# Designs tried in a protein design chat: miniprotein binders against 8-oxo-dGDP phosphatase NUDT18 (nudt18). Part 7

Target 1, 325 residues: 8-oxo-dGDP phosphatase NUDT18 (nudt18), of Danio rerio (Zebrafish) (Brachydanio rerio) (q568q0)
Amino acid sequence: MDSQSSILEENLEKILRGEGLEFDSVAEQVDPVTLRKNVCYIVGAVIFNSKEEVLMVQEAKRECYGRWYLPAGRMEECESILEALQREVREEAGIDCQPITLLLVQEQGPRWVRFIFLAEETGGSLKTTAEADDESLQAHWWDRKSPLPLRAHDILSLIDAGLKYRRNPWFPVTQPVDFPCHVVCQRLFLTFISSRADADDRLWLLMSNNNTSHHPRLPIVVSFRTYISKAVSKLIEDCMPSSYISVHIRGILGVQHNGRIPGKTDGICFNTLVLLENTEEGAEIGSPPSLETDCYRWQEVTNQGLKAKIIERIKDGSVLPFQSL

## First folded at step 21 (miniprotein)

Design k5
Fold by ESMFold2, fold request of step 24:
Structure k5 (fold): chain B 325 residues (1-325), chain A 109 residues (1-109)
Amino acid sequence: as target 1 above (325 residues)
Amino acid sequence: SEKVRITIIVEGSPEEIREFLKRVEEIARGLPLWVVVIREGNRVWIEIRGDPEEVLKLAKEILRIAAELGLKVEVEIEGDPEEVRRALEEILRIAEELGLPVTIEVEVK
């Protein structure tokens, strides 16, 4: 029992540090996803120089010809997310880069997932108009003040997030981790925090019961062709079908992907932090809601250091943002 | 035997969403319905399942709150063909009464 608790604590620590955890299993009837056939992953970069100017590329595409945007593009077969980022920045801007951290993960339901990075220049030279091609016309460092015709204004908030992170990081550096996954799914840190006026907060996690794994497991839900919110709702329906339940998806603790084998490892596992909201006004809530199935159980986190880390991530919002569009 | 499920999706400012969530909790707590409220940043999904008449009644009240707060609203309706048609008619009617622009997606089973 103590051995199972120690294993769980070690696994939770790995996920909190952004190291991920080897992908386990999902429903046996799920076919692997395939990049550029039924999933589309997009990478984009926010890169600043020493003058805090942001790297911009001038679009070559007909529908936005001559307009400016962040370096961005679709992931190709046999690439990791980071390899795709570095390739896109080099192709569109002429710049070599190294990722600093993910800033935001976005999803557009069944259509695509986009990974936005803060990155740093490590070499190369800005693409000039003499080097214009189908990828881009040129690249410039933008002072963020001079007029520049933008392809779309969505990048302004991304640039602001990059500046905010550079000046005052609000979550630990988070990079994609090299673990294969055959589906798009969420590993859920579904948490409940009880509060009493005369005692420390207590923390529970929802755990899956028994899949013949030799360690306790967090629930994994498939989120392919749907939003993260629907995946979370499905889990709640499975285990709490007769309750009023309010949850807050806080964000992502990590991203796991390995693009080595097309059609087999094109999936992504997100490690996602979710808080079950306390709904009693002014009342102390001592325990999580009852579960209406044996497939799941509540596990209290009794290690004080681990509990404090998880609660801090929840209360401070110290997590990589995840945005459904 | 669930015949209809309604999901209301709203988006707004942080202050608008905070007030919205407070009001939704006040009207939804204790009802004989399955209600799941999921917040992601400033976007909220409210999924409602149960007796079709009660589901629709709660959905209308949530839409009133969203309209009062000026939120962006989307609605998903899923279920049996007849129940979906009835719910769609009622949602369109209340949206018109409220002057609330709403995008509605339906899925019949």
Scores: ipSAE 0.786, ipTM 0.908, lowest interface PAE 0.6, mean pLDDT 87
Fold by ESMFold2, look of step 21:
Structure k5 (fold): chain B 325 residues (1-325), chain A 109 residues (1-109)
Amino acid sequence: as target 1 above (325 residues)
Amino acid sequence: SEKVRITIIVEGSPEEIREFLKRVEEIARGLPLWVVVIREGNRVWIEIRGDPEEVLKLAKEILRIAAELGLKVEVEIEGDPEEVRRALEEILRIAEELGLPVTIEVEVK
């Protein structure tokens, strides 16, 4: 019936499935980011064998010589996130791998972003001490119980997340998708849910009134010299500058990157699920807060199947975790 | 009147964060201020902007709550040089009174 409504619903379904959407513009003039100049991306792998032992590498670096960690390293120019993962695992452990899913994305403010994958072995052979180099000394399968001198203990929760996901996935398989982006940004799936005692919940989604497109679009916020997660406040300030607003970042629905052109496509777009929790008194009884600009609008999601999927993801927290450190 | 912005960043256990957010809402909702609360797991950013006197007043109350709950606290102050200096002095004073370790970052415009 309405082509704008069906296009929007199709786009929302793509994002929910982790497929992403082509990146086409941002609201501000921002110079492209450049790998190893003002962004740093790290990949890491959680890989189990048939005995549920985890792949570990022995560090060759002077600062942590002889200590053990997950296979991990910096993304290089012209690599996708997946290519970086496979290269690092091969270099440090001698193992070929295939990703199963992202398990966690972490950030340390403007310094780095780390992508942790659950992956499976597809070939290769464990690196032995005879093959030691400046990447690593060797690789072993660790039973997770025997004493092992770890470089850092942060990996224990990552390994646990991998085990839990194998037993009972709590979010859909999520892998980076091949879409170029020139900045570090979030496409915001910003939601408001109203509850009624005798009726189904209603769901509203914040949409951009972008004049560069034929259809409504999800807002995009760019991160500059700050935590990616904090950037949501810029959008709130743009559209609700005189209100008390409380939001809960639930996690991410997807990651978009391709890295093909250094200095032009080194950015990343996260599709971030956000719940607007506390708002003006009128909105608490079933309406989203008033917007103080015509650059955005609230769109009710009336398709019952789509609404149910989105509400489930929010209520259950069935999203890829994003963690600011 | 919007010459200063204060961001309070807290971390704690899930139970501590739930109580913190409840108490912050009770004191912040309805004030003539822009207040944004961003929760990500057990990390919370609270950004406050508006009249400098009102911003400082709310920030101090939030710091008292954080201290009572034993939360880890960071503070960011941004604004005009005069307002940043005044806010920094007041925040340092209340942190000392509360025995609250706090990391403070300032940016003058």
Scores: ipSAE 0.824, ipTM 0.918, lowest interface PAE 0.4, mean pLDDT 87
Fold by ESMFold2, fold request of step 24:
Structure k5 (fold): chain B 325 residues (1-325), chain A 109 residues (1-109)
Amino acid sequence: as target 1 above (325 residues)
Amino acid sequence: SEKVRITIIVEGSPEEIREFLKRVEEIARGLPLWVVVIREGNRVWIEIRGDPEEVLKLAKEILRIAAELGLKVEVEIEGDPEEVRRALEEILRIAEELGLPVTIEVEVK
């Protein structure tokens, strides 16, 4: 067994478990992002009590005064995503919480990224009208049936996702991991599955050829003033520029962020699972598409256990959803 | 040096999206264009780059399919000033002809 192959397999296992990998460099010339200057991160919480009522806060903000929403707010400098979540829930609802899992990551083009958590109450006291301030007027548990004037209806699908996950989790618990990153980027698990009617599926991963590294690495695509999901096309343009190519973003395997040094560690790395769909109907899928550059190569995953895990995640859709708005 | 790039963004039901993707592949495969289709749930980006006349021709056909299927549509146009102007005019014309509500963003470089 080659030491480079063993390192790759260990790294793939870490990513599949949501542990991430330390982020050390990117070849593309991009200035570090800075919180509150050119990136905006939002956290939101879905919290249920024992009756499956959801925690709601009554907005104090002029534009939506008196309307109800999930506890949510902007991440501040020098805090982790989890610290931002706990601070926002405490400020708006009076409740201490601990995260259970990310439920959904959303983006609104280059304007913001939102992290929605399923979380549990661990203490504190529900904010009352007597405690009203600039953050919120009060908080209460909503039975999800009674009429309630909502700030916006986007939260209904988020609440439903939380209920679904509590009843029957469909992806492994996924929480942000503490790794610094200076850009907003995706580490791509770009997969191709070769199928034959009378044989086991074969799995291929797109790998970077990198003269500055002693071991193979997954490709990294940096997002610059555009949708994060759309940035996948940059990689495809680099390696398959004369082809019709169709890809399906399945979701993310993990989120990496640190936030400790403003202007240096304000970035996020998403570990994104992508399936390449480039098959003419009716033809057997024998091999991945040709690459038009030596900067990348297809690597077959020959470890049977690892192959099975990755294929299962793809076919079952057992990944944290990523949604572009 | 610079080329036009058109991105068509659609949303619809799972069945509508599956039919849309099948129709798009049928008309786009084999054209002398770079075409990347990115699916994320029931949202699809189709990014088209190449000869401006061929890019626009394919974009119009994709818009016709989207209109037939009743999809929600956005369009992004980026490129040289003259190419962006031409593409914008043609996209607005076809959207009006189809009765297709479309949001269009442009970026001149």
Scores: ipSAE 0.805, ipTM 0.912, lowest interface PAE 0.5, mean pLDDT 87
Fold by OpenDDE base, fold request of step 24:
Structure k5 (fold): chain B 325 residues (1-325), chain A 109 residues (1-109)
Amino acid sequence: as target 1 above (325 residues)
Amino acid sequence: SEKVRITIIVEGSPEEIREFLKRVEEIARGLPLWVVVIREGNRVWIEIRGDPEEVLKLAKEILRIAAELGLKVEVEIEGDPEEVRRALEEILRIAEELGLPVTIEVEVK
């Protein structure tokens, strides 16, 4: 195997495992994001006790005073996503927790990204009304059956996702990994699959031909003001401007975030699994769409084991859900 | 410079989205337009670029499909002031005709 192919395969395997890769300097020309200025990240926890009761907090904020929500809050400077989660659960609920997995990432562009975790209690004691502050009044283990005035009903789907995952994890455990990023971006694991009736599926990955690296790299798309999911359109525009293209964002393979240096490492890199379909009539059945630029190329994945893993992840949807709201 | 870009954002169930996208593909295929469909979960972005008249025609047809399926629709219009104005007027008109609630965002270049 060419040394380049082996490195690529190793990197693809890392990404598939939810591991990180070093962020390429390609975005050096893009101004870094700054937490609470031009980006805002929220963490939320779905925590169950041994009775499958869910940890709820009563809101102290005037606008939703006395309503109940999941432990959730905004990330602060100089903390990781996990540190933020643990802090918010402690501050709002009095509970110490350990994250099990990301359950869902929700977004409205870089200005609002919410990380929902399934977590477990490791200690602490439920916050009481005697400990009420500006963050929360008290915490409660909710049986999900008794009437509870909810702040918002969106938590019901999150709770259901948590229950579902605990019963049958439908994607690998996914935790944020400590890699610095200065922007909100996606590393696109952009795939094309050719299915032939009488042949094994062929798989291609879209690779960036950055002149500076002898090794093919996965494309990176930066999100500025629009939905993070929409950012893939820029890449399609650049490489396939004449084609009818259908792109399906399957979900997230991994999340890279450091957060240690305000205004420098407040970015997030999502390793995003994408399936691309070409719907043009007369395209050769079974080839990826033609590219109109040399900046990108299709790379066939010939390693059968790796190919099978990627195709399985696409078909099963065994990736961290990503939701634009 | 692109005179006009229309993005149609649709939300719906997986089944509704599948049907929606099928119908969109049928009408958009073979048109001399740049069309990109981005599907994420229960949301779809359809970006349309090209000749302003053809873009608008396709956009209206897509809105009709969305209305027939009872989907929530948002529309983004970007481009030259005159083309944006024209597109906005036509999209509003078709939305009214269809009884389709639409949120329209406009960016003038």
Scores: ipSAE 0.757, ipTM 0.905, lowest interface PAE 0.5, mean pLDDT 91

## First folded at step 22 (miniprotein; from k5 with W45Y)

Design l3
Fold by ESMFold2, fold request of step 24:
Structure l3 (fold): chain B 325 residues (1-325), chain A 109 residues (1-109)
Amino acid sequence: as target 1 above (325 residues)
Amino acid sequence: SEKVRITIIVEGSPEEIREFLKRVEEIARGLPLWVVVIREGNRVYIEIRGDPEEVLKLAKEILRIAAELGLKVEVEIEGDPEEVRRALEEILRIAEELGLPVTIEVEVK
């Protein structure tokens, strides 16, 4: 019966539902990222018509002239991720769309982050060759069987993911939520599960004891000049510096971005689900590793419903995939 | 204080990655080094920090396992200029010895 425990449980439920939490400050004196200066965000769309043909655009760029790809492009200043998606699909394919869900978030180290959406057509008309411009030559529905010269084959797995999700979703609908963020960062759901043969699993979360908030918070790690996934090691080094530690990034519970103020809100916060693996065979009763700082603590999740939900997401991998390239 | 940080990044099939992780744990457990293994699907980051000689010794063993399993390998080296050059030279020598294609990125402080 603790009001701080009830607040924590409510916040965890919001993150699990993909609603996110308002972003608070990170470490003092961290400069905001700036779109096209030190971050690049790309959106891409998987859209099917009623015959389950996929929307494709013919590239106008010299490097891949005449080859076909999914509608995709860079996010611009002052737009949300969803606005960028809708703008790119209209510019390249001539159609209006609405997002259904994120299918995959990809990163190429510090060079770019790509958001792949399953989306649906809501209007417009396919771009014809008469409308060719620097954005694209034309757009067509592809039956996924006929020969088509592709710009790259990476989109085949993206198209298959879209089909799979339509038929049998394996994670809750996840869309970017409208919260401003100054940096590229992860709010970490860093979990430890202890198991005993004769008892229910116990679940622990790593919590921050930071000085800037009067409420317990999930830790945040900032990415700078490195892979976003690798940045998890910063938290591990800060709190478990003397050990061999193995973690498994399960995926993303949510994506937070706003983009409204160039150079101030160009960042992204990922709500990332991470499992801390047991480090040795011959397990003890399964307490989490000791911490070498009082800046963090392990918090047991004792609410049975909430615990079961989190453990199920971890074990099933029922989360938005995150892929480093 | 430690002067070099090496991150070994590998990618392979699910079966190859499971075997890789098992073998890495066996050789890295209990060493007087800070070692973090981050798994993301079939991509693994192994970050090693500590005494340069010990870091390079472990890196060599990890690269040997990666070569035996035919994994795709990338290495990142961070540290002071002289440490980065020494580590780069040794990593290149190890890769040549193993016949292992490797992409290397360096960041000098």
Scores: ipSAE 0.819, ipTM 0.916, lowest interface PAE 0.5, mean pLDDT 87
Fold by ESMFold2, fold request of step 24:
Structure l3 (fold): chain B 325 residues (1-325), chain A 109 residues (1-109)
Amino acid sequence: as target 1 above (325 residues)
Amino acid sequence: SEKVRITIIVEGSPEEIREFLKRVEEIARGLPLWVVVIREGNRVYIEIRGDPEEVLKLAKEILRIAAELGLKVEVEIEGDPEEVRRALEEILRIAEELGLPVTIEVEVK
C-alpha cells in the first residue's frame, strides 16, 4: 500500500521533470507503426547567434526554390529526434548544433508530427553558394528586420517563441527522452481539481486498475487516423460513456521516442496534461465524476508538494505547447 | 441505438472559443447523448454519439453557433455506410444554409 504510493509519487515526479517512464505495453491487438509508412516526423530548428540573428536556409526544392525557411526536414530510419535535428541543421546550413529545448510540438495526426527546437550553434561554418546542393542553396544569419523572401510565414511565430524562451522561459527545459515505443500514443495525466472557498484544492488523477500490474499506472490512449489530441475521448468513452464530459488539454510534460528498430520502435509516447472540468450532472460538487467501470479509479494526490506542483502546471499552463493544425 | 459518431472541430480567437464553449455547454448538457468536449488552446473538438436523430440535431445547433461566431470548422463523420451517407447529406445541407465553409472527413465502418 505505502510501497505503491511511493512508486506512484516517484513516477509522477519523473514525468513532471520530463524524464519519462519506461513504456508499458498496450492492448496486444495493436500493430507497431512504421516510419514513412504510417507515421512521418519532422524536425525544425530555431538557432540564434550572439547578435540574436536567426539561422535561415535558402531552399533548393523546386516548389520553393530560392525562398528562405528555418532548417527543417523529415526524420529518417534508425534516428532519434535529436539526431534528426542535428543532421538536418548540418546538411542544410553547415552548422553543428545542440538542442536547448523543445519549443512546440505540432500535429495533424500520426502521419504528420513536427518538433520545433530552440538550439545553439556548437561548430561548423555557414553553407555558402559554392556548396549549394539538393539540400539547400546556402545559409545565412537573418537580422529579422531586413526583407527576406520567405517560403512561408508560419516560421515567424516559431522564431518569436524562440526569442521569448531565451529571454524568459515559461516552461521547464524539455527534451525528447530515449524510450522505445511501438505506437503513437498519449500517457494521460487526466486531472480533476475540487475547489472550495474554505479549503485548499484537492487533486485527483485517473488511474488504471490493470490486474496484471500491482501498482497503479496512468492510462495510455493510442492514436491511429486523426488528430492525436482527439484520442483523449477514447478514454472518456471507456470510463464515462453516459455523461457529458468537458476536458482541457494543457499541453505535454514530455516526449518519448528512440527509433532504434524500424517498424518496431518508430512510435512516440506523449505525456499529456489534461484537466477534467467540473460538471453539475456528472459529479457531486467536490468529487470527480462517477466511473462506469472498475477498470479505472480516481486516486487523490495527498502529497502536498506534488499536488502543488501539478496544480501550478495546470493553472499557469507551464507546459510544452502541443498544437493540432 | 448508436450508429453514427460526429466530431465537430472548430478554431478561432480565444474570446470566440470561450463564448463557443459556454453556448455548447448550455445546449448539450442533459441531452440523452454522449458528448465529449476537448479544448486544446484555441481549437475545440466536440464528439457526439447516440441516437442518430438526436446526434444530428445537436450537431446542427453546434454548427449554427460556429457560423454565428465566424469560426473555422471541420467535421468528421464515422459509422455504418447508410448512417454516414445520411449524416453527410444533412451536414452539407446545413453548411450551405448557413453559408459556412466546412471541411468534411468520413470513415465508413
Scores: ipSAE 0.851, ipTM 0.930, lowest interface PAE 0.4, mean pLDDT 88
Fold by OpenDDE base, last read:
Structure l3 (fold): chain B 325 residues (1-325), chain A 109 residues (1-109)
Amino acid sequence: as target 1 above (325 residues)
Amino acid sequence: SEKVRITIIVEGSPEEIREFLKRVEEIARGLPLWVVVIREGNRVYIEIRGDPEEVLKLAKEILRIAAELGLKVEVEIEGDPEEVRRALEEILRIAEELGLPVTIEVEVK
């Protein structure tokens, strides 16, 4: 095997495991984002006790005073996503927790990204009204049946997702990994599958031909002010001449963030699984769409084990859900 | 510089989205336009670029489909001031005609 193909396969395997990859210079020309200035990240926790009661906090904010929500808040400078989660749960609920997995990422562009975790209690004690502050009044283990005045009903779907995951994890455990990123971007795991009736499925990945790197890399698309999910359109514009292209974002394979240096490493890299749909009835069903530029190429995945894993993830939807709101 | 770009954002049930996408493909395929469809769960982005008149024509047809299916719609319009104004007026008109609630964002270059 050519050394380049082996490195590519290893990198693809890392991405599929939810691990991070460093990426070179493409983003160096883009101004870094700054937390609380031009990006805002929110964390939220779905935590169950041994009785399948969910940890709830009572809001102290005037707009929703006395209503109940999940422990959730904004990330601060110099903290990881996990540190933010643990801090918010402690501050709002008095509970120490450990994350099990990301459950959902929600976004309205880089200015509003919410990370919802399934987590478990590791210690602490429920915040009481005697400990009430400007963030929360108290915490409660909710049986999900008793009447509770909710701040918003969106938490019900999050709680349900947490319960479903605990019963049957439908994607691998996905945690944010400590890799610096200066922008909000996606590393696109953009796939094309050719299915033939009498042959094994063929799989291609779109790769960036960056002249500076001897190794093929997955394309990176930076998000500016618009929905993060929309950013893939730029890549399609740059490389695909077709009058009609359809892509399906399957979800997130991994999240890269460190947050250690304010205004320099406040970015996030989402490793995003995307399927290019085969829309042409008349094109030779056997090959991916032609590209207009040499800046990108289709790379066939010939490793049968790797190919099978990728196709399985696509078919099963065994990927961290991503939702634009 | 493209004179106008229209993005239509649609939300609906999986069944509604499937039907929506099918109908969009039928009308958009073979047009002298650049059309990108991005599906994310129950949300679809359709970005249309090209001749302003043809872009607007397709956008209106997509909005008709969305209205028929009872889908939530957002529209983004980007481009030259004159073309943006024209597109905005036409999109508002068709939305009113269809009784389709739309949120429109405009970016003038």
Scores: ipSAE 0.768, ipTM 0.908, lowest interface PAE 0.4, mean pLDDT 91
Fold by OpenDDE base, fold request of step 24:
Structure l3 (fold): chain B 325 residues (1-325), chain A 109 residues (1-109)
Amino acid sequence: as target 1 above (325 residues)
Amino acid sequence: SEKVRITIIVEGSPEEIREFLKRVEEIARGLPLWVVVIREGNRVYIEIRGDPEEVLKLAKEILRIAAELGLKVEVEIEGDPEEVRRALEEILRIAEELGLPVTIEVEVK
């Protein structure tokens, strides 16, 4: 096996496990993002007790005073996503927690990205009205049945996702990994599958042919002001001449974030699983769409074990959900 | 340089989105336009580029499908000032005709 093929397979397996890869070079011409200036990240926690009651916080903010929500807040400078989660749950609820997994990532472009976690209580004491501040009044374990004035009803679906995951985890445990990124971007795990009636499925990955790297890399697309999900269109425009292309974003394989250096490492790299279909009449049944540029190439995955794992993840949808709002 | 780009963003149930995508494929396939469909959960982005008149024609047909299915629709229009104005007027007209609530964002280059 060529040393390059082995390294690629190892890197693909790392990505599939939710591990990170070093982010070498975005186009040097892209300005770094800065937390609270041009990007905003929010963390939220779904925490259950032994009675399947949910940890809720009563809002102290004037706009939603006395209404209840999940422990959630904005990330601050010089903290990781996990540190932010633990801080917000402690500040708002008085509870110490550990994350189990990401449940959902929501976005409205880089200016609003929300990370929802399933977490567990490890200690602390419920915040009481005697400890009320400008952030929260008190915390409560909600049975989900008694009347509670909610700030917003979107938390109900998040709670249901948490319950569903606890009962039957439908994707691998996914936590943010410590890798610096200066922009909000996606590393695209962009797949094409050819199914033949009488043969095993063939699988291709789109790879970047960057002359500067001795090793084949997955394409990276940077998001600026638009929805992160829309950024894949730029890659399609650059490499695919097809008049009609259908892309299905399946979800996230991993999240890379450091956050330690303000204005330098405030970016996020999403390792995103994408399925591409070419529906043009006359495309050779069983080949990926032709590329107009040498900057990219299709790489067939010939390792049967790796191929099977990737196809399973696509078919089962066993990836971290990603939602544009 | 493309004079106009229209992006149609649609949200609906999984069943509605599946039917929507099927109908869009039927009308968009084989047209002399660049069409990219991005599906993310219950949200679909359709980006259309090419001749301004043909782009508008397809965009209007997609909006009709969305209206028939009762889908939530957002429209983004980007391009030259004259083409953006024309596109905006035509999209507003059809949305009114269909009784389709639409949010329209415009970016002039």
Scores: ipSAE 0.758, ipTM 0.904, lowest interface PAE 0.5, mean pLDDT 91

